# VH-VL binders against RNA-binding protein 26 (RBM26): the designs that were tried, part 9

Target 1, 75 residues: RNA-binding protein 26 (RBM26), of Homo sapiens (Human) (q5t8p6r532to606)
Amino acid sequence: TKLELRKVPPELNNISKLNEHFSRFGTLVNLQVAYNGDPEGALIQFATYEEAKKAISSTEAVLNNRFIKVYWHRE
Short names: E, the ipSAE of ESMFold2; O, the ipSAE of OpenDDE; V2, 0.75 times the mean of E and O plus 0.25 times the DockQ between their complexes.

## First folded at step 3 (VH-VL; framework fv_rosmantuzumab)

Design r16 (from r04 with heavy chain S57K, light chain S32T; at its last look DockQ between E and O 0.51; V2 from the best seeds 0.00; counts 0 for: pae E 5.5 > 2)
Fold by OpenDDE, look of step 3:
Structure r16 (fold): chain C 75 residues (1-75), chain A 121 residues (1-121), chain B 111 residues (1-111)
Amino acid sequence: as target 1 above (75 residues)
Amino acid sequence: QVQLVQSGAEVKKPGASVKVSCKASGYTFTDYYIHWVRQAPGQGLEWIGYINPSGGKTGYNQKFKNRVTMTRDTSTSTAYMELSRLRSEDTAVYYCARDHYRSWLEGMDVWGQGTTLTVSS
Amino acid sequence: DIQMTQSPSSLSASVGDRVTITCKASQSIDYTGDSYMNWYQQKPGKAPKLLIYAASNLQSGVPSRFSGSGSGTDFTLTISPVQAEDFATYYCQQSYSTPWTFGAGTKLELK
């Protein structure tokens, strides 16, 4: 249920913007910026696997930025 | 096999429009951007624009001054590029090429065979 | 727009030689440690073929005699040893920002 973002520009790496983008895929239960010491990282947690799957499967660029990478978070 | 197959050669008069098609096969069409690149005779490569996987977003080289329209049809796995108000300088081979939606980094890894456009009075 | 200055415009080489093509971007095309530089090969009457992506990654199916290096604004494509089938035109291309832009090309000819 967790996705990890990388290479998020600082100006985009905030709760408001990330919430706006990812909330359309499902219910966010956790959202962290600068995740794991990476100022360009973020952690997005959805309520369900299906929601997370929907988000990571989306072909739309995250925050309209194709530099942003989305990964399944490894616990 | 993965391939992009483009429509045949076109001959147009100045002022006319042309619509080139690019049919994809052998891969998930909706996982890739489609780019269009042209090459005038004996010249280099010129990027025209892209259309995103969903077809809802395009980006065009401003050089074409709103003469270009890119579309795609998911049901037929076909992308289209229309160029209007043609001029002799538009004479070139036009290529479509794919670019994975996940990254800008991986380049255009599959190209169509090209469509020759000749614009002449 | 980012300009890509490619050099030389042409060069002659023999089979077995080592050749290097350079490409200079008018501004850095690096972002978060990645360089958004690609290299293509084009033979007459054929579509371009991707050789290198992200400055130094060899595209699948491309022989190891091709290699790319560089970062920031300065990039190089190296072919070593040159084979008969390598005589073609090569293009660099940035995908850092739109519009995507290509170098003017380098024609590699048989000496």
Scores: ipSAE 0.414, ipTM 0.894, lowest interface PAE 1.6, mean pLDDT 95
Fold by ESMFold2, look of step 3:
Order: C-alpha cells, then sequence, then structure tokens
Structure r16 (fold): chain C 75 residues (1-75), chain A 121 residues (1-121), chain B 111 residues (1-111)
C-alpha cells in the first residue's frame, strides 16, 4: 500500500503537488514530504494495494519529471 | 511468457510505404513503452522512435523527417510502425522492443524477432 | 544528439580471457547519480539482448561474468572469464535523451 519517492526536486516536494499527481490513482491515507530525513524523499500511502499498484506501474512521469523514482516501501 | 512477435518480411519498391506490426503478450501492454530500432545489413543499431501505448504519445528521431508514424491498438496489444517514401537505404531489419520504468533507466529488456525490409527497384 | 564512441571496433580473445570494451559519450549521460547507459549483446541473425542497464546493473538471467562500470561520459563492459558463447557483437546505448543512440559496436572474436 505504500510507495516511496526518491529524487524529488525540492520545489515539487510538497503536499499540494504530490497530492495533485497521486490522488488520481486512488485515495491517499498518508502523505509525508522529506521522508526519513531525505529532503528529496516522500512517502505515499494509498487505501488499497490496487491503487498503489496502478500508481507505481503508470507510464506517466511523476509531476512531469521522469527522473523522480517510485519504489514499493518495504514490499 | 513475455514476447514481442513481429510481422513477416517485406519487399517494397522505392517510394512505397511499409507498416510493421509488433504484438505483445505475457504482460500488461500499456505499462511499457514500445521502441523501434533498425539495423542495415552489416551495420549497427539506429533508434527510430517510441510510442507510449497508454495514451499513444510518440517521440521520433528527427532523421526520419516526418516519414514515420507509430500507432498502437490496445485491444489487440499491438504496436505499429509505418515508414513512408521508402528509399534503398531503408533496407534493414526493423525491431520493436519494450522499455519499462518511466525514467528510461532500465533499457530495452524484451525485443521482437525483427522484420526484414528490402527496398529495391 | 549524444554520440557514443565504442572501442575497440573488434578484438580477439581466447576462452578464459578477461576482456574490456569501452564506450564514451560526447556529453554526460548522468542525472542525480544515475547513468543512462545500457549494454547489449547481439549474435548474427538475432535480436540484441540486454546485458547491463544503468551502467552497472546486471539484467536478469545474464551470467555474472558480465559487469559494467563507469559514469559521466566513460563506461566499460567487462567479460571475465570469456566463454565460447560470448563471441558476439556488443553495443552501448544511451537513454538519457532522444534520439537514443548506440555505439558502432565491438565484435568479440575467437582468437
Amino acid sequence: as target 1 above (75 residues)
Amino acid sequence: QVQLVQSGAEVKKPGASVKVSCKASGYTFTDYYIHWVRQAPGQGLEWIGYINPSGGKTGYNQKFKNRVTMTRDTSTSTAYMELSRLRSEDTAVYYCARDHYRSWLEGMDVWGQGTTLTVSS
Amino acid sequence: DIQMTQSPSSLSASVGDRVTITCKASQSIDYTGDSYMNWYQQKPGKAPKLLIYAASNLQSGVPSRFSGSGSGTDFTLTISPVQAEDFATYYCQQSYSTPWTFGAGTKLELK
């Protein structure tokens, strides 16, 4: 259910921007910026696995930035 | 198993067009970009372009000067590449290949078997 | 366009040898610590096969005798030890920006 973002540019690493992109895949139940002490990191948690899976498998670049990385959080 | 299966060999005259198909199986077609790469006899590899099957967005190598069109049919999991105004130098093997990971960091991990195009008078 | 210069164009080796193939990009193909560099193997009449992605990551199912290294503009593919099935042509390729470009290839031949 949880996705971890890495290499998010600081100007994009905020609640409004991340919510704008990720809410289209499902219901967000947790959203943390600067996750785990990484100013370029974020944590995205969806209500269901299927919503998270849709988000991580999408060919759409996160925030129109193909360099932002998305991983399963402790899959 | 994951496969890309291409249409058969083509023989064309200069000035004609060719449309090569690439049918995907064993994975979710819309999760991967499809790239087209060609190889002239005895030569190296040349990238032609890509299509994102999810929305149909394309990016082409400018060398082809609007002679190339890439399309897809998500209902049949098939990508297409059409090359028009053929010249003898278009004689090559044409490959499709898939690319996952939206950052383009993981390379083209599955390739079709290739389609031989011969352009001759 | 980013030009990829491979060297050598060909080399001869015996089974058991350690060989290196180099690839130089005309400009950096790195972003935020990742190198957008891939290596492919191609045998006559066959499609290319991905060996290494992101400069140093071994593709699934590829033997560990293949390895990649480098960053920025300078990259190396190493085969050690060379085996009989490794005689083929090797291509580097950048995926940093379009058009994607390949090196001219390096043919590894039996000595």
Scores: ipSAE 0.115, ipTM 0.792, lowest interface PAE 5.5, mean pLDDT 90
ESMFold2 (binder alone), look of step 3: mean pLDDT 94; pTM 0.959

## First folded at step 4 (VH-VL; framework fv_rosmantuzumab)

Design r17 (from r15 with heavy chain Y101W; at its last look DockQ between E and O 0.78; V2 from the best seeds 0.00; counts 0 for: pae E 6.1 > 2)
Fold by OpenDDE, look of step 4:
Structure r17 (fold): chain C 75 residues (1-75), chain A 121 residues (1-121), chain B 111 residues (1-111)
Amino acid sequence: as target 1 above (75 residues)
Amino acid sequence: QVQLVQSGAEVKKPGASVKVSCKASGYTFTDYYIHWVRQAPGQGLEWIGEINPSGGSTGYNQKFKNRVTMTRDTSTSTAYMELSRLRSEDTAVYYCARDHWRSWLEGMDVWGQGTTLTVSS
Amino acid sequence: DIQMTQSPSSLSASVGDRVTITCKASQSIDYSGDSYMNWYQQKPGKAPKLLIYAASNLQSGVPSRFSGSGSGTDFTLTISPVQAEDFATYYCQQSYSTPWTFGAGTKLELK
């Protein structure tokens, strides 16, 4: 249910922007910016696996920025 | 095999419109952006714009913003570029090219064969 | 817009030579450790062919005699040794920001 973002531009790496983008795919239960000490990182947690899968499968660039990479979070 | 096949040569009068098609095959059409690039006779390459995999978003070079329209049809794996209010300086070979949606780093790795547009009175 | 200044505009070489083409961006095209620079080869009457992506990665199927280097604003394409089939026009291109822009091209001719 968790996605990890990398290479998020600083101006886009905030809760408001990320929430706005990812809330379209489902219910966010957790959102962290600068995840794991990476100022370009973020952690997005959805309520369900299906929601997370929908998000990561989307071919739309995150916040219309193709620098941003989306991965499944590894615990 | 992976390829982009474009529509045939066009001859138009100034002020007219042209719509070029680019049919993809051999790969998942919806995994790639489609870009359009043109090349005037004896000149370099000029980026016209891009259309994202879903077709819901486009980015145009401001030089063409008010005259270009890019679309794509998933059901036929075909991308289209329409250029209106044609001018003589629009005479060029127009190329479509693909770029993977997950990476901005990998360049345009597959190109169409090009479509020659001649605009003359 | 980012301007790409490519040099030289043309050069002559013999088979077996080492050729270097440079491209300078008007601003840095690096982001998060990557350089958004690509190189293409174009032969008369043909579409461009991708040679190098991300400044230094050789595209699949491209001979190892082609190499790319550089970061920030300064980039180089090297062909060594030049082969008969390499005589063509080469273009650099940045994908750092839209509009994507190309260098003016370098025509490599047989001496």
Scores: ipSAE 0.657, ipTM 0.922, lowest interface PAE 0.9, mean pLDDT 96
Fold by ESMFold2, look of step 4:
Structure r17 (fold): chain C 75 residues (1-75), chain A 121 residues (1-121), chain B 111 residues (1-111)
Amino acid sequence: as target 1 above (75 residues)
Amino acid sequence: QVQLVQSGAEVKKPGASVKVSCKASGYTFTDYYIHWVRQAPGQGLEWIGEINPSGGSTGYNQKFKNRVTMTRDTSTSTAYMELSRLRSEDTAVYYCARDHWRSWLEGMDVWGQGTTLTVSS
Amino acid sequence: DIQMTQSPSSLSASVGDRVTITCKASQSIDYSGDSYMNWYQQKPGKAPKLLIYAASNLQSGVPSRFSGSGSGTDFTLTISPVQAEDFATYYCQQSYSTPWTFGAGTKLELK
């Protein structure tokens, strides 16, 4: 249910901005900025797999920035 | 086979409008942006703008912003570009091309055959 | 807007030659280790064809005699050895920011 973001500009890597974008796909149960010590990284956790799948399959650029990458998080 | 097939040549007078179509086949239309690029006779390539077929959002080169409209019809997998208030300098071949939505790193890998527009009195 | 300056404007070569074409961007087109540079080939009366993406990646179906290199602002397309079907016009293009922009082109002609 977890998605990992990479290459997020540090000035945009904050709870408010990420929540604004990702909450339209479902219920967010966890948001971590600067994930794993990477100032450009983030972790997004949805309540369900289907919500996470909708988010990663979306063609909408995160924060209108095509450089930001979205991946499935590996446990 | 992945293809983009464009509508036929157009001849217009200054002040008129033109609408060019670009029909996609062989792939999921909403997974790729469609870009429009033109080439005046004997000249190089000029980017006009893009449309995301999922939802229809657009981005235009400011040079054309007030004269260009890009739309799409997902039921027919067709993108459209309309250029209004035509001038003689709009005489060019107009191409559509696809680009993968995930990354601007993959380039425009499939192009339409081009649509020739001639604007003259 | 990012200006792409391509050189030379034209060059002559024989089949079997090694040719290089350069492209300079007016500012860096890199983001986090990736270069947003593409190369296209265009023959008269035909649409452009993608050759190289991300500065150095060969597009599927393109012969390995084409290669790309560079980063930041300075990029090179190399054709070695030149074949009869390679006489065409070549364009560099940045996809770092909109509007996307192309170099003015390099016409490769038979010597």
Scores: ipSAE 0.056, ipTM 0.774, lowest interface PAE 6.1, mean pLDDT 90
Fold by ESMFold2-Fast, scan of step 5:
Structure r17 (fold): chain C 75 residues (1-75), chain A 121 residues (1-121), chain B 111 residues (1-111)
Amino acid sequence: as target 1 above (75 residues)
Amino acid sequence: QVQLVQSGAEVKKPGASVKVSCKASGYTFTDYYIHWVRQAPGQGLEWIGEINPSGGSTGYNQKFKNRVTMTRDTSTSTAYMELSRLRSEDTAVYYCARDHWRSWLEGMDVWGQGTTLTVSS
Amino acid sequence: DIQMTQSPSSLSASVGDRVTITCKASQSIDYSGDSYMNWYQQKPGKAPKLLIYAASNLQSGVPSRFSGSGSGTDFTLTISPVQAEDFATYYCQQSYSTPWTFGAGTKLELK
């Protein structure tokens, strides 16, 4: 259920902006900016796998910024 | 095979409009942005703009913003570029090319064959 | 707009030579450790062909005699050894910000 964002510009890496974008795909249960000490990283956790899969499968640029990349969170 | 096939050559008079098509096949149309690039005879390459086929979002080079419109039809996997108020300086070959929206290592790896536009009186 | 200055505008070479084409961006085109620089080859009457992406990555199917290097504002495309089919026009292109911009091109001609 967890997605990791990379290369988020610091000015866009805030809870409000990321919540606005990702809440359209489902219910967010956890949202961490500057994840793992990376000022351009973020962790997005959805309530269900299907919601997370919908988000990562989206072809729309996150916050209209194609540099932001969405990955499955690797343990 | 992955390919982009463009509509045929056009001859237009100054002041007219032209609409060029670019039909995609062999891949998921909505996974790649479509860019439009032109090349005047004997000149270099000039970027006109891009469209995201998924949501229909566009980005245009300011030089063309008042005259260009990009659209797509997802049911036919076809992208379109319409250029209005044509001038003789718009005489060029117009290319469409794909670019993977999610891939951050950008490059236009597949191109259409080009559409020749001649604008003359 | 980011200006791409490509040099030389033309160069003459023989088969077997090593040639280098340079491209300078008016500002850094690096982001998060990568360079948004691509190189294309174009032959008369044909669409451009992607050779190198992200400054130094060889596109699949492109011969290893082509290589790219550089970061920030200064980039190079090297062809070594030049083969007969390499006589064409080469363009650099930045994908860092819109509008995407190309260098003016370098025509590689047979001596």
Scores: ipSAE 0.037, ipTM 0.764, lowest interface PAE 5.0, mean pLDDT 90
ESMFold2 (binder alone), look of step 4: mean pLDDT 94; pTM 0.957

Design r18 (from r15 with heavy chain R102L; at its last look DockQ between E and O 0.74; V2 from the best seeds 0.00; counts 0 for: pae E 5.9 > 2)
Fold by ESMFold2, look of step 4:
Structure r18 (fold): chain C 75 residues (1-75), chain A 121 residues (1-121), chain B 111 residues (1-111)
Amino acid sequence: as target 1 above (75 residues)
Amino acid sequence: QVQLVQSGAEVKKPGASVKVSCKASGYTFTDYYIHWVRQAPGQGLEWIGEINPSGGSTGYNQKFKNRVTMTRDTSTSTAYMELSRLRSEDTAVYYCARDHYLSWLEGMDVWGQGTTLTVSS
Amino acid sequence: DIQMTQSPSSLSASVGDRVTITCKASQSIDYSGDSYMNWYQQKPGKAPKLLIYAASNLQSGVPSRFSGSGSGTDFTLTISPVQAEDFATYYCQQSYSTPWTFGAGTKLELK
C-alpha cells in the first residue's frame, strides 16, 4: 500500500526529510527517492493500508511545501 | 449543487468586531481550503487569508494578521472570519471561496455571494 | 509580496473583437513547470468567477473563446470573439506564495 509523491523539490527529496514527515502516520517499510528517474518523485510504502490512508488523507503541506502532491501508487 | 452561502450584511461602528459565516454544501468540506477575499467599493480584490478545514490551520495576509481570526466547524460545514478593531477602510464586500487541497493549482472555483460590511461613525 | 501589474486598466470593444489583457508578476510564479496564475471575471454585484487556472487551463463551463497563456512573469488573457456577456472586470491572481495577490483589474466595456 504505496503512496507516490510528485513535485518534491530535489533539495528536500531525501530519506531523512521524507521519513521525518511520513513516519508520524505509521511504519515505513520502503522509501525511494528520485523515484522512476524523476528527481522530484518519491515512493513511500507503509506497513498497513490504514497508515497509508491516514497519510494520503492529510491535507497538511508535506515538508511545509504546498506544491508537493501525494497520490496512490498504481502497480 | 456545490455552494457557499454567507451570512447577511453588517453595519458596525469603528472599534467593533464582525464575524462572517460561510456555510458549505454539496461537497466534502474538509477536502477544500477556504479563502477570504474582500473588495472595497469600486476597488479590486484583496486576499485576507485561508483556513484548512481538515486541521484548522490558517495563513493570514500580514496586513490583517493581528486583527483577523479564521475558524471552522466541521460538524456544520461552516467557516468563519472575524475581523476586530474595525475602521472605515474595512468597509467592503467580504467573500469566502474554496480551493482544492490536492493541487492548489485549480484556483478558487466556488465563491460565496459576499457579505457587505459597512463601518461608519 | 508578489505584485501583479495588469494592463490596460480599461478597454473598450465591440462584440466580435479580439481583446488581450496582460498581467505581469514582480517575480516568477512558476514551480516545477506549472504557473500559479488564475484569471477571474466579475460582473457588478456578483462574486468573481474563475475562468482560467494554471495560466492556460479553461475552467469547466467557461466558453472556449477565453484562453490564457504565458509563464514566468508574463501572462495574457485573450477573449476572441468578444460576446455581449463578456463586458465585465477581469482580474489576474497569483497563488504561488502568500499573501495571494490580485491585479488591479481590467474593465472591459462595450464601446
Scores: ipSAE 0.078, ipTM 0.775, lowest interface PAE 5.9, mean pLDDT 90
Fold by OpenDDE, look of step 4:
Structure r18 (fold): chain C 75 residues (1-75), chain A 121 residues (1-121), chain B 111 residues (1-111)
Amino acid sequence: as target 1 above (75 residues)
Amino acid sequence: QVQLVQSGAEVKKPGASVKVSCKASGYTFTDYYIHWVRQAPGQGLEWIGEINPSGGSTGYNQKFKNRVTMTRDTSTSTAYMELSRLRSEDTAVYYCARDHYLSWLEGMDVWGQGTTLTVSS
Amino acid sequence: DIQMTQSPSSLSASVGDRVTITCKASQSIDYSGDSYMNWYQQKPGKAPKLLIYAASNLQSGVPSRFSGSGSGTDFTLTISPVQAEDFATYYCQQSYSTPWTFGAGTKLELK
């Protein structure tokens, strides 16, 4: 249920913008900016696997930025 | 097995329009942007524009001043590029190419075979 | 727009030689530790073929005699040793921002 973002521009790496983008895929139960000490990283957790899968399967660039990469978070 | 197959050569008069097709196969069509690049005879490569996986967003080289329209049909895995108000300078080979939706980093790794457009009076 | 200055425009070499092609961007094309530079090979009557992406990554299926290096504004494509099938035109291309732009090309000819 967790997705990890990389290479998020600092100006876009904030809770408000990420919440706005990812909330359309499902219910967010956690959102962390600068995840794991990476100022360009973020962690997004959805309520369900299906919601997370929907988000990572989306072919739309995150926040309209193709530099941003989305990965499944490894526990 | 992954490939892009484009429509055949076109001959047009100045002022006319042309619509080139690019059919994808062997991969998930909706995982890639489609780009269009042209090459005039004996010249280099020129980027025309791109269309995102959903087809809902396009980016065009402003050089074409609103003469280009890109679309795509998911049901047929086909992308289209229409160029209007043709000029002799539009004579070129037109290529479609793909790049992954997640990043611009990996380049255009698959190209169509090209479509020759000749514009002459 | 980002201008890509490629040099030389043409180059003669023999099989076995080491050749270097340079590409200079009018501004940095680096982002978050990556360089958005690609290199393509094109033979007459054929579509371009991707050789290198992200400045230094060899595209799958491309021989290891091709290599890319550089960052910021200065990039290099090296072919060593040149093989008979390598005589073609090479292009650099930035994918940092739209419009994507190409270098003018370098024609590698047999000496």
Scores: ipSAE 0.022, ipTM 0.794, lowest interface PAE 3.4, mean pLDDT 93
ESMFold2 (binder alone), look of step 4: mean pLDDT 94; pTM 0.959

Design r19 (from r15 with heavy chain R102W W104F; at its last look DockQ between E and O 0.30; V2 from the best seeds 0.00; counts 0 for: pae E 8.5 > 2)
Fold by ESMFold2, look of step 4:
Structure r19 (fold): chain C 75 residues (1-75), chain A 121 residues (1-121), chain B 111 residues (1-111)
Amino acid sequence: as target 1 above (75 residues)
Amino acid sequence: QVQLVQSGAEVKKPGASVKVSCKASGYTFTDYYIHWVRQAPGQGLEWIGEINPSGGSTGYNQKFKNRVTMTRDTSTSTAYMELSRLRSEDTAVYYCARDHYWSFLEGMDVWGQGTTLTVSS
Amino acid sequence: DIQMTQSPSSLSASVGDRVTITCKASQSIDYSGDSYMNWYQQKPGKAPKLLIYAASNLQSGVPSRFSGSGSGTDFTLTISPVQAEDFATYYCQQSYSTPWTFGAGTKLELK
């Protein structure tokens, strides 16, 4: 249910902007910016696996920025 | 060990199609992009396109517009590239390669052995 | 499309030499402090092998005699000292924008 972002420019790495993009795929239950000590990283948690799958499968660039990448979070 | 194993050589006539397979092993298939790159005899490398195996999204070099289709089967950890309406200049070795673990920044770190395609009348 | 211009197209060297191969992009391939530049080695009949990623990072298992430098549009690959197994063709490649593009290659030959 958790997705990890990499290469988010620090000026875009905020809850408001990330919520704006990712809420289109489902209900967000957690957002963490600067995740795991990475100022360009973030954690996005959806309520369900299917919502997270929809988000990671999207061809839409995150915040209109092709360099921001979405991965399944590794526990 | 991490490896990509491609299907065998193909000989085709102009106008035909070819479908090349690329079977991944030793890593989580859906965590890495698969790229396809070709090399004509005595020539350099040419990027054909990419597929994200997690959702199947693709991006193609416009040079191959409407002639290339990339797919994958996550149950067999296999990527496929189909090239249609073949012409003699499509004669090349076709490689699949995975994009490094974290992003496009990490390069194509594992390559298949290559599949030779010969297109001749 | 971003053009990648390698020079020289070929060069001859002896074992023990220091060689430098250059690659120039037709526009900057940097984003947020990273350069989207990779270097590959290819021997005849073999697939390319990744040497350097992000302009200057040595790929795991690649000898430290290989190094990369540069940013923006100008990049170099240095081999010092050249070993017998280093005679091959070298390619630069940008991953900044699609289509991804390669340089035409630099053949390193034994003198």
Scores: ipSAE 0.007, ipTM 0.709, lowest interface PAE 8.5, mean pLDDT 88
Fold by OpenDDE, look of step 4:
Structure r19 (fold): chain C 75 residues (1-75), chain A 121 residues (1-121), chain B 111 residues (1-111)
Amino acid sequence: as target 1 above (75 residues)
Amino acid sequence: QVQLVQSGAEVKKPGASVKVSCKASGYTFTDYYIHWVRQAPGQGLEWIGEINPSGGSTGYNQKFKNRVTMTRDTSTSTAYMELSRLRSEDTAVYYCARDHYWSFLEGMDVWGQGTTLTVSS
Amino acid sequence: DIQMTQSPSSLSASVGDRVTITCKASQSIDYSGDSYMNWYQQKPGKAPKLLIYAASNLQSGVPSRFSGSGSGTDFTLTISPVQAEDFATYYCQQSYSTPWTFGAGTKLELK
């Protein structure tokens, strides 16, 4: 249910922007910016696997930025 | 096996419009952006624009912004580029090409064979 | 727009030679540790072929005699040793920002 973002521009790596984008895919239960000390990183957690899968399967650029990468979070 | 096949050569008069098609096969069409690039006779390459996987977003070179329209049809795995108000300087070979939707880091790795457009009175 | 200055515009070489083509971007095309520079080969009457992506990664199926290097604004394509089938026109291209832009090209001719 967790996705990691990489290469998020600092100006876009904030709770408001990320929430706005990812809330379209489901219910966010956790959202952390600058995840794991990476100022370009973020952690997005959805309520369900299906919601997370929907988000990561989207072919739309995150925040309209093709530099941003989305990965499944590994515990 | 992975390929982009474009429509045939076109001959147009100035002021007319042309619509070039680019049919994809051998891969997941919706995993890639489609770009259009042209090359005038004896000249270099010029980027025209891109269309995202869903077809809901396009980016055009400002040089063509008011004359170019890009679309795509998922059901037929075909992308289209329409160029209107044609001029003689639009005479060129037009290429479609793909790049992965997750980044533009990997370049345009597959290209169509090109479509020759001749604009003359 | 980002201008790509490619040099030389043409060069002659013999099979077995080492050739270098340079490309300079008008501004840095690096982002988050990556350089958004690609190199293409084009032969007459054919579509461009991707050789190198992200400045230094060899595209699948491309011979190892092709290599790319550089970062920021300065990039280089090297062919060594040149083979008979390598005589063609080469283009650099930035994918850092739209509009994507190409260098003017370098024609590699047989000496």
Scores: ipSAE 0.211, ipTM 0.836, lowest interface PAE 1.5, mean pLDDT 94
ESMFold2 (binder alone), look of step 4: mean pLDDT 94; pTM 0.957

